# VHH binders against q8c9a2: the designs that were tried, part 9

Target 1, 239 residues: q8c9a2
Amino acid sequence: PPEETLSLWKGEQARLKARVVDRDTEAWQRDPSFSGLQKVGGVDVSFVKGDSVRACASLVVLSYPELKVVYEDSRMVGLKAPYVSGFLAFREVPFLVELVQRLQEKEPDLMPQVVLVDGNGVLHQRGFGVACHLGVLTELPCIGVAKKLLQVDGLENNALHKEKIVLLQAGGDTFPLIGSSGTVLGMALRSHDHSTKPLYVSVGHRISLEVAVRLTHHCCRFRIPEPIRQADIRSREYI
Short names: E, the ipSAE of ESMFold2; O, the ipSAE of OpenDDE; V2, 0.75 times the mean of E and O plus 0.25 times the DockQ between their complexes.

## First folded at step 4 (VHH)

Design E11 (framework vhh_ozoralizumab_d1)
Fold by ESMFold2-Fast, scan of step 4:
Structure E11 (fold): chain B 239 residues (1-239), chain A 125 residues (1-125)
Amino acid sequence: as target 1 above (239 residues)
Amino acid sequence: EVQLVESGGGLVQPGGSLRLSCAASGFTFSDYAMYWVRQAPGKGLEWVSEISSSGDTIKYPDSVKGRFTISRDNAKNTLYLQMNSLRPEDTAVYYCAKDSYEWGRYGSDYYFDYRGQGTLVTVSS
């Protein structure tokens, strides 16, 4: 794209990033047992096999601590956005925002108090991943949960990183992801006793990293946290 | 209706200074990041400065860094741009803009909401 257009897009991301709140804002977040937390959301986007354009976006709401699905919504979406490296995350967010808006209109009493997003939050090339973007646009607490390490700010899936993973002995064990800049970008989390592959948890919006990690672990009956797992199941079933 | 009214432009000699203002109405000014963009005659739009909703985070491109200062007064719903050491290449219409978060299911990427008429800055002798 023209340099002026790229500058406008970079300004857009920088402005949205300035609105990210990386601290706890809700009373339930400050409680050791998450007392007052009753509804946890999960979102996911699943692609049609053999198709890079057509996908299904899903939003689920689970009761907490039971993790039972109380709301689900799925929509087929066409992902048509300009192909610009580092800006492709914009493709999914509009559809996720639409799902949240539909929930607010149809069943406002089922709005989640926090949303787990299959993707990154502040652990991102520009510190503004899909979980941050969704959070800022909806003003819901959001947590980014990624299945693979995003290698930014000097973070690498190298021998040292793999050595640290081996030291995660039990579900709930963590180590911080510290960039070359010295910032803590997220946490590697062993989500389950029987899973050796960690999750990479980062702040999306209106939640601290400590609470984000602790809640993510409490939502894991399997390696993948239940809100994300249920959203993925629904999106794949809808296709 | 969102309205952004820019003022403070004029003719100034190289090395001079101007202070631009933008009066905002029709939205909760303190909730939005604001920025200045400019368009020189026969050229495209160029980002000039950005300020967060609180005023705590400020950014500039290299072309104006050290010469321009953005600020805001949330109590007065007003955005400012102090321009020092002006150069002929700063000649442009300056627009005040706010973030736009309007993305629909089949919509395109975000766009600047610069609904003002702009204010002309001419740097010439």
Scores: ipSAE 0.000, ipTM 0.116, lowest interface PAE 18.4, mean pLDDT 81

Design E12 (framework vhh_ozoralizumab_d1)
Fold by ESMFold2-Fast, scan of step 4:
Structure E12 (fold): chain B 239 residues (1-239), chain A 125 residues (1-125)
Amino acid sequence: as target 1 above (239 residues)
Amino acid sequence: EVQLVESGGGLVQPGGSLRLSCAASGFTFSDYAMYWVRQAPGKGLEWVSEISSSGDTIKYPDSVKGRFTISRDNAKNTLYLQMNSLRPEDTAVYYCAKDSYEFGRWGSDYYFDYRGQGTLVTVSS
């Protein structure tokens, strides 16, 4: 994309970043067992093989703690913005917001109390990833869950990082991701006993990192948290 | 001002034991997780142990699990590392480190940058 478009996107990220709340706002978040949490959302975007424009965006709502799907919505979408590193949200967020708006219109009683997003939150080049963007536009608590380490602010998948991963022995084990700026950007989480590849969890909106990590782990019956896993299955099935 | 002062290092024979202490000041010790990290000659930093703010959750890497024990005394603002069955491979400068798990609080600090001066442990005969 042209330089003026990137400048506009950076300006919009900076403006919206000011709205991010990185602390707990809900009563259920302050409870050790998440008492009062009944509905957890997950979103994902799946691409048609060999096609960078056509994709399927999906939103699911799961009951908690049973993690049973109670709502699903999928839509084929044409991505209007090209992929540029650090600007993934500008491709995907408009369609994710639309899915949330449709849920609000059709089944307002099924609105999730928190949404897990396949992507980064604060762990981002400009501190404002897709989970932050979705959260501030919808005002829903959001958690970013990424499958690979985004190497920003001095974070590297280097020997020290790999040593920390080896030391994650059991599901639930974590270590913090601290940038050169001194900011805690997220947590590496071993989500399952049989998976050695960690998830990278970061705050999106209206949730603390501690609660985000604990809830993400409680949603993992496999490596990928069930809200994201079900959204991925539904989007791929719809294609 | 955060201050961490390690002590208890020294020269020990293989199979020996040492107890390291870390005196913490300048912050509310009982609110933070604490770590022991080490740096062997010519190598990078290696995580050795961590303990939650309450002391209820403790973690070790396989390299020291079963040989090292981390503990804390929140009333005395002191962190400990009991090292048993020491090996030549344990030779390193050992640092006490404060948890930087406070989003946006540590300025330009990197992982484990709130460390003391360290205490040297040499395992040799």
Scores: ipSAE 0.000, ipTM 0.106, lowest interface PAE 18.6, mean pLDDT 81

Design E13 (framework vhh_ozoralizumab_d1)
Fold by ESMFold2-Fast, scan of step 4:
Structure E13 (fold): chain B 239 residues (1-239), chain A 125 residues (1-125)
Amino acid sequence: as target 1 above (239 residues)
Amino acid sequence: EVQLVESGGGLVQPGGSLRLSCAASGFTFSDYAMYWVRQAPGKGLEWVSEISSSGDTIKYPDSVKGRFTISRDNAKNTLYLQMNSLRPEDTAVYYCARDSYDYGRWGSDYYFDYRGQGTLVTVSS
């Protein structure tokens, strides 16, 4: 994209970042067993092979703690913004917001109490990833869940990081991702007893990191949390 | 520093075979899905094959299905493409590419965040 567009996007991220709430706001978040949590959302965008423009955006809502799909919505979308690393949200978030708006219109009683997003939250070059962007625009608690370590603020997938991964012995084990600034940007989480590759969990909006990690783990029957996994399956099947 | 170095290209007659290799360094190779993509003279990038981080999931477009085989050796940080029954239309620069961090999606020539310098494959009599 033009340099003017990148400058505008950086400004927009900075403005919206000021609205991020990185603490618990809901009663269920303060309960050790998540008492009162009944609906967990997941969103995903899958792309048509060989096509940088055509994609399928999906939103699912799962019951909690059963993790049964109670709502799904998928739509083909045309992505207008080009892909630029660190600006993924400008391509995808408008369509994810539309899916949330459609849910609010059609089945308001099924609105999720939290949304897991395949991507980063505050663990981002500018502290404002796709999960933050979606959360701020929808005012829903959001959690970023990434499959790969984003190497920002001095975080590196180096020998020390790999040694820490080896020390994650059981599902639920974690270690903090501490940037060179001294800020805790997220947590590495072993999501399952039989998966040695960690997930990287970060705050999106209206949730603490502790609660985000704990809930993400409770949603993992496999390496990838069920809300994200089900959204991915449905977006790929819709294509 | 992420580096992908392709090798194995060359001139071959129609019906011939070539094996391409890609040496990866500067990242944990076993954490990333990998692609082979190609660019024919005067054309855009075309997706040729993809393989999951474990090697368990593999995909091909119809244009190469049954003729090309992608594989990986995570212990050696190396990606391979075995090309059989080569056709003049397979003439292209072939690139090894690493899956994009942000996308983690399949089947797109635009979802890699790094690619190598390429290796030229020419199929002609």
Scores: ipSAE 0.005, ipTM 0.172, lowest interface PAE 10.1, mean pLDDT 83

Design E14 (framework vhh_ozoralizumab_d1)
Fold by ESMFold2-Fast, scan of step 4:
Structure E14 (fold): chain B 239 residues (1-239), chain A 125 residues (1-125)
Amino acid sequence: as target 1 above (239 residues)
Amino acid sequence: EVQLVESGGGLVQPGGSLRLSCAASGFTFSDYAMYWVRQAPGKGLEWVSEISSSGDTIKYPDSVKGRFTISRDNAKNTLYLQMNSLRPEDTAVYYCARDSYEYGKWGSDYYFDYRGQGTLVTVSS
């Protein structure tokens, strides 16, 4: 994109980043068993293999703690904004916001109390990933869950990092992702006893990192949390 | 600065072979899964092959399986694509691409955060 467009996007990220709340705001978040949590959302964008323009955006809502799908919505979308490293949200978030708005209009009683996003939150080059962007625009608690380590602020998928992964022996084991600035950007989480590949969890909006990690783990019947897993299945089936 | 530089493309007749190379610099090559993707004239990007960071997991679509072989040399920061039994349908610009870490889904969906300038492969008599 033109340098003028990138400057505008950086300004927009900085403005919206000021609105991120990285602490617990809901009563259910303070409860050890998440008492009062009934609806958990998941969002995902799946691409047609080999096609960088056509994609399917999906939103699901699951009951908690049963993790049964109670709502789904999928939409084919044409991604007009180019992918630029660090600006993924400008490409995807408008369609995710639209799905949330449609849910609010069709089934307001099924609005999720928290949304798990296949992507990063504050663990991002400018501290404002797709989970933060979606959270700020919808005012829903959001958690970023990534399958790969975003290498920012001195974080590297190097030999030391791989040694720490080996030390994660059971589902629920974690280690913090500490940037060279000294900031805790997220947590590496072994989500399941049978999966050695960790998830990388970071705050999106209106949730603490500790609650985000604990809830993500409780949503994992497989390596990938069920809200994200079901959104992925729906988007792929719709294509 | 992340750089991926492809080479080895050219004109070849049907049934011929070519070996593509991609020289990587500006990042720790051995930490990333890598892709070969291609774009035929007037068409979209098509995934051609995937190789894990260690080289132990390799995947191909049916269109090239048995004809193409992806490999990597982590000591030399180089990715390779050996193309055999080339067909006119293989005519495309071939790109070396690095797996994306920004969005966990991108890696599983054959999407990347960096790609090279590409190298043209023309299969024609």
Scores: ipSAE 0.013, ipTM 0.261, lowest interface PAE 7.8, mean pLDDT 84

Design E15 (framework vhh_ozoralizumab_d1; at its last look DockQ between E and O 0.03; V2 from the best seeds 0.00; counts 0 for: pae O 10.1 > 2, unsure alone 64.8 < 65, grease 24.21 > 24.2, placed apart)
Fold by ESMFold2, look of step 5:
Structure E15 (fold): chain B 239 residues (1-239), chain A 125 residues (1-125)
Amino acid sequence: as target 1 above (239 residues)
Amino acid sequence: EVQLVESGGGLVQPGGSLRLSCAASGFTFSDYAMYWVRQAPGKGLEWVSEISSSGDTIKYPDSVKGRFTISRDNAKNTLYLQMNSLRPEDTAVYYCARDSTEYGRWGSDYYFDYRGQGTLVTVSS
């Protein structure tokens, strides 16, 4: 891509990263039973395999703790800007922000108090994944939940990593994802008693890692947290 | 800035061999998992191989397993693909690609944030 465009996006990413809050900011987050939490959002963006133009972006809102869908919005979107490898999140996040804006216009009483994002938060080469990006632009608490390990900062899906996964014996069990720099980038979470493949949870915005992991676990009736699962189902219906 | 430059493609008869190289610059190569992907005429991108940042974990689809070998030299910032027992269906433009640091998304093994311009491999009698 043009060097000017890449330099601008790197600068914008750094500016936005400075706005990330990696601590609890809401009263419900400090309550042991999440009292006061009533609505949890989930987002997904799905592309047709091998198609650089067509995608479906979805936002769902679920009641908490019942985990029943109370709002859904799915849109087929076309990417208008040139494809720029390495900055895909800049193309995706505006569509997710638009879905949040549409919710505010159509059903403001259904605005979620936290959003689970299919992707990473601070577990990222530059510490600013899609969950951070969405969180900063919407000022909603956001959690990054990934299904595969992002192999950065010395993290590898190797024999040692697989040994740590074997040690996760029950739903709710975790181990920290510690980078070569010594920082805790996220947590591997066994989300369900009968799911041996972990999730990789990281902070997006306005939430602590501990609360992010606990809420993600509470949202899992299956391996995948229900808000993300419901968003994915709706995106797949459009493609 | 970030650059990936593929080389080593060409015309080869069925059963022959080629070795592809990818020179990487503009980033810390040893921090990233890498892919080879290919695009046959009139088809979408197909995943061909993946190698972890250390080189310890390697994956292939069944279509190339046993015939292709991915490797890397982190000291030289270079990714390789040794291609043996080539078949006409292996004809494609082959791209070296860097694993995306932004997504660990379900169902896709070829999400990447940079790729090169590619090198053409033609397998024909």
Scores: ipSAE 0.013, ipTM 0.291, lowest interface PAE 7.7, mean pLDDT 84
Fold by OpenDDE, look of step 5:
Structure E15 (fold): chain B 239 residues (1-239), chain A 125 residues (1-125)
Amino acid sequence: as target 1 above (239 residues)
Amino acid sequence: EVQLVESGGGLVQPGGSLRLSCAASGFTFSDYAMYWVRQAPGKGLEWVSEISSSGDTIKYPDSVKGRFTISRDNAKNTLYLQMNSLRPEDTAVYYCARDSTEYGRWGSDYYFDYRGQGTLVTVSS
């Protein structure tokens, strides 16, 4: 995209970033067992191999704590923006917002109370990743869950980082992702006992990092939390 | 649920041999490259061997090359590691690990994401 477009996107991210809430806002978040949490959402976008335009966007809602799918919606979409690192939201978020809106219209009682997003929240070049973007636009609590470390603010997937990963011995183990700035940007999380590759959890919107990490862990029957895993499975079925 | 269960470890004298097995379940075994990794006491995780999904590509670090042989039986969902000419420095917990093919917006990345409980190999006189 043209440099001018990127500049506009940066401005938009900055504008929306001011609306991010990085603390708990829901009653269930303050309960150690998450009492009151009944529905968790997951979103994902899958791309057609060799096709830069077509993709499938998916939203799933799962019961909590059973993690049973109670709602699913997948649709093929025409992508309007290319992928640019740091600007993923402009490629994907509009379609995810539409899915959330569809759910609100069709089955408002099945709206998730929190959405896990395949991507980053505040762990971002400009502190406003896809999970933040989705959260702000939908006003839903959102958690960023990334499968790879986004190397920002001095964070690197280097030998030192790998050594820290090795120190994660059990599911639920974590270490903080602290940027050179001194800011805690997220947590590396071992999702369960048999997973050796951590997840990277960051705040999207209307949730604390602590709760984001705990909930993500509780949603992991596999390496990938179930809401995201289910969304991924379903989105890939269409491509 | 993805499961990897290692077996075959034990105590062996220097120069001896062991054959490790890894039983895989909960995923399409034949679709994934597999690894053996090990962790010695007080040391980090060390890559030991790699085999492609089809078995046509195999790699070893210099530390075990010529002594260890990785193989797989996709029909049995089993990974093997034949260890010959064992040395005290081979003492470690050995893990079977699955290759992670990361799919999505970040592209494909090769790493191991699951491993078993491990099996202890002790090489001592």
Scores: ipSAE 0.007, ipTM 0.299, lowest interface PAE 10.1, mean pLDDT 90
Fold by ESMFold2-Fast, scan of step 4:
Structure E15 (fold): chain B 239 residues (1-239), chain A 125 residues (1-125)
Amino acid sequence: as target 1 above (239 residues)
Amino acid sequence: EVQLVESGGGLVQPGGSLRLSCAASGFTFSDYAMYWVRQAPGKGLEWVSEISSSGDTIKYPDSVKGRFTISRDNAKNTLYLQMNSLRPEDTAVYYCARDSTEYGRWGSDYYFDYRGQGTLVTVSS
């Protein structure tokens, strides 16, 4: 894109970032067992192999704590914006917002109380990743979950980081991702006893980091949290 | 700054061979999966090969399988593509690409956050 477009996108990220709420807003979030949480959402975008334009965007809603799919919606989409590092949201979020709007119109009783997003939240070059962007635009609590460490603010997947991963002995074990600025950007989470590769969890919107990590762990029957896993399966099968 | 610098492209006859190299700097090369991707005139980007951070896992599309070999030297921060039995349809700009930490999510099969300037490979007919 033109440099003017990138400047506008940076300005939009800064403006919307001011609306991010990084604290718990719901009663169920303050309950140790998440009493009152009935519906957890997941979103994902899958690509046709070798094609950067044609993709399938999926939204699923799972019951909690059973993690059974109660709603699904998959749409083939033509991605208009190019991928530019740090601006993933401008490519994908419009289609994810559309899926949420369709759910609101068709089945408002099935609206999720929180959405797990396949991507980052505040763990981002400008502190405003795809999970933050989706959360602010939909006003839903959102959690960013990534399979790889985004190396920003001095965070590196170096030997020290790998040593910390080895010390995660059981599912639920974590360590904080502390940037050079001293900010806690997210948590590395061992999602399962049989998975040694951690997840990287960060706040998207209207949820605390502690609750985001704890809920993400409770959604993991495999390494990938079930809301994201089901969205991924459906988007890939729809292609 | 992250830099990927490709070299080794040129004009070659059908059936010939070329070896492409990519020199990486500005990041810990051994932590990233790497790709070779290409773009032929008037076409979109096409995935050519993928190699894991350790070099243990390698993938190719059917169009180049058996003819191209990807490899890496983590001590030298260098990625290679050995191209044999070249065909006119292999004519393209070839790019070295770093696996995206942001776009290296579930459901993504060839996205990258940095690519080099590219090196032109022309197979005469």
Scores: ipSAE 0.054, ipTM 0.390, lowest interface PAE 5.0, mean pLDDT 86
ESMFold2 (binder alone), look of step 5: mean pLDDT 79; pTM 0.791

Design E16 (framework vhh_ozoralizumab_d1)
Fold by ESMFold2-Fast, scan of step 4:
Structure E16 (fold): chain B 239 residues (1-239), chain A 125 residues (1-125)
Amino acid sequence: as target 1 above (239 residues)
Amino acid sequence: EVQLVESGGGLVQPGGSLRLSCAASGFTFSDYAMYWVRQAPGKGLEWVSEISSSGDTIKYPDSVKGRFTISRDNAKNTLYLQMNSLRPEDTAVYYCAKDSWEYGRYGSDYYFDYRGQGTLVTVSS
């Protein structure tokens, strides 16, 4: 029953969480200009209006630093797992993994060196969000980018948080998201001079928080980073 | 230029109390949230406390909650940390910070804009 399923999912998250690497592993990550980075991926899932089961999952690959789409793939998917807060990955990750596997089969030379995910990484109730889950299963560096603050480990969208957002004056300005445990779970990032609503960036896999934030900002021509923005556009158009 | 000057540290026995002060200048103190962070010998920076610009919203990590109290006096441009029930593991250099991580600065050591020399707190018998 549902309680047994939730226990299995929690166990699976804990098991896979042990495999998360929250440090830089690639040479291009250690370079100030990301020299050697040529391909950045983005994934997103869009829902059919009024339908909790039918969705479209999309993966795009962009050239870097030009941010031009060089590959796209979209699939209609049926989400059979129920939505439960903190278990979004069990609904979406199987389809995102499938898109990565299709890319590996069709165009292996276009495999991305990092994937930006519309969702959270380590900033999660159990420290293991969709970006971590995708990263561990694919072994690709992954960054979680969320549009709203996930309120975990004492993080709240309270007056103090809103005050810090006001102090973000220019694109690239940040402040850390520090839980009651004392852990830095992610960064709030003003992604663009023309957007006052921050993004919430957290580590998914095989990347440091510092590199994740810097790369996310460099991918932002609008509020939403281009890899995620293009994946969203394509998933919506495919529906 | 932004200046933060910490004071009030010293040697204290376990269970004792100390009050730290931070004198701020070079910016509009009342516009900024302020932090206390610490660094124990041979360890990285650890967040200790956070207070909103008005002083109405305050946060602590579980390690100091109930023992430490952050406060501020906007008229005097001063931040305080009242430390009670001190433990040997509270031994550290304590820094006052106004901003968080800046774009272009990397590494966990740059999550806070701490510019002062810090004040040493030693908890020992």
Scores: ipSAE 0.010, ipTM 0.452, lowest interface PAE 9.7, mean pLDDT 85

Design E17 (framework vhh_ozoralizumab_d1)
Fold by ESMFold2-Fast, scan of step 4:
Structure E17 (fold): chain B 239 residues (1-239), chain A 125 residues (1-125)
Amino acid sequence: as target 1 above (239 residues)
Amino acid sequence: EVQLVESGGGLVQPGGSLRLSCAASGFTFSDYAMYWVRQAPGKGLEWVSEISSSGDTIKYPDSVKGRFTISRDNAKNTLYLQMNSLRPEDTAVYYCARDSYEHGRWGSDYYFDYRGQGTLVTVSS
């Protein structure tokens, strides 16, 4: 991609980053059992194997706490922007926003109260990952959930980091991801008792890190949170 | 500045062998899982192999399993792909790719953030 395009994308990320809210805004977020939370969303984009352009974008809404699918929407999409490290959102977010807009038109009563996103939020090279981008554009609470540590601001998947992972003994155990700047960028979370590989949880929009981590853990029946897992299943089945 | 430079491609006859190399610089090579991916003329990218940062975990798709071997030398910052029993359908530009760490697709076979310029492998009589 041209440097001119990357400069425009950096400017857009900086502008939208100013709109990120990294604190709880909803009453259900302040409740220890999430009383009032009834609908949790998940989004995913799956590729046709060997095809970097043709993909399927999916949005699901699950009931909470049952985690049963109550809404699904999948669409074949043509990804036009190339993947560039730190700019994933420019490739995928436009299609995810379209799915949210379609839900608003077809079934507004099923709009999710929070969306789990396969990707990072604030834990990002410029503090503005795909979960932040989706959140700001839709004004929905969003949580970033990644399966790999994004190595930014001095964070490294080194021996020390792996030693911290070993100290996570049970599902729900966490440790903070503190950058060289002193900022807490996210949390490493052991998602359940039978998974030793942590998830990396970060704030997307309109939710605190504490609530984001706790809710992500409660959505994990497997290593992958159910909202993201169901979106992935639907997008793969559609292809 | 992250750089991945592939070499070792060329023209080979069906049934022949080639060894590809990828020289990595500008990052701590031993911290990243690595991929080989390929793109045949007029086709999309196809995942060819995956190797963990330590070299202990290796994966292949059925199309190359038993014929291709991925390996790495962390002391030399180099990734290798040994290709045996080559077929005309293996003709492609082969890319060395670095695991993204940014975002993994749930259920995806591969996901990467950097790739090299590629090296052409032509399998033809």
Scores: ipSAE 0.015, ipTM 0.274, lowest interface PAE 7.2, mean pLDDT 85

Design E18 (framework vhh_ozoralizumab_d1)
Fold by ESMFold2-Fast, scan of step 4:
Structure E18 (fold): chain B 239 residues (1-239), chain A 125 residues (1-125)
Amino acid sequence: as target 1 above (239 residues)
Amino acid sequence: EVQLVESGGGLVQPGGSLRLSCAASGFTFSDYAMYWVRQAPGKGLEWVSEISSSGDTIKYPDSVKGRFTISRDNAKNTLYLQMNSLRPEDTAVYYCARDSLEYGRWGSDYYFDYRGQGTLVTVSS
């Protein structure tokens, strides 16, 4: 992409980043059992293998705590913006926002109270990943969940990091991801007793890191949280 | 400017061997997991191998396991693929690819943010 376009995207991320709320805003978030939480959303984008343009974007809504799918929407999309590391949101977020808008029009009573996003939130080169971008544009609480460590602000998947992973003995065990700046960017979470590979959880919007981690763990029947897993299954099957 | 330049492809008989190389420049090579992916004529991209940034974690699909070996030299910014016991069905353009940091995925999605121009491997008698 042109340098002018990248400068504009950096400016947009900086402006929108100022709107990110990294604290709990909902009553259910402050309850130890998430009393009042009934609907959890998940979004994912699956690519046609070998094709950088054609993809399927999916949004699902699950009941909580049962984690049963109550709403599904998938569509083939043409990704117009090129992928550039750190600017994923400009490629995918417009289609995710459209899916949320369609849900609001078709089934407003099924709007999720929080959305789990396959990607990062504040754990990002500029502190504003896809989960932050989606959250700010929709005003929904959003959580970023990634399957690999994004190596920013001095965070590295080095020997010390791998030693910390070994110490995660049971589902629900965590350790903080502290950047060289001293900022807590996210948490490494062992999502399940049967999975040794952690998830990397970061705040997207309108939720605290502590609640984001705890809810992500409660959504994990497998390594991947069920809202993201169901969105991924549906986007892959639609292709 | 990120660059990935593959070399080492060519015509080889069934049962033969080839070693592919990928020279990386314009980024900190040791920070990225790397992939070899291939595309046979008229087919989609197929994942061939992946290697972690340190080189400690390596994965293969069953179709090449035991025949192909991925390795990297972080001091030389170079990725390698040693291909043994080649079969006609291994005929493809082979691409060196840099892992996408944004997705945080292993194996289930071959999403990468940069790919080289590729090197053609033809296995034929």
Scores: ipSAE 0.014, ipTM 0.309, lowest interface PAE 7.3, mean pLDDT 85

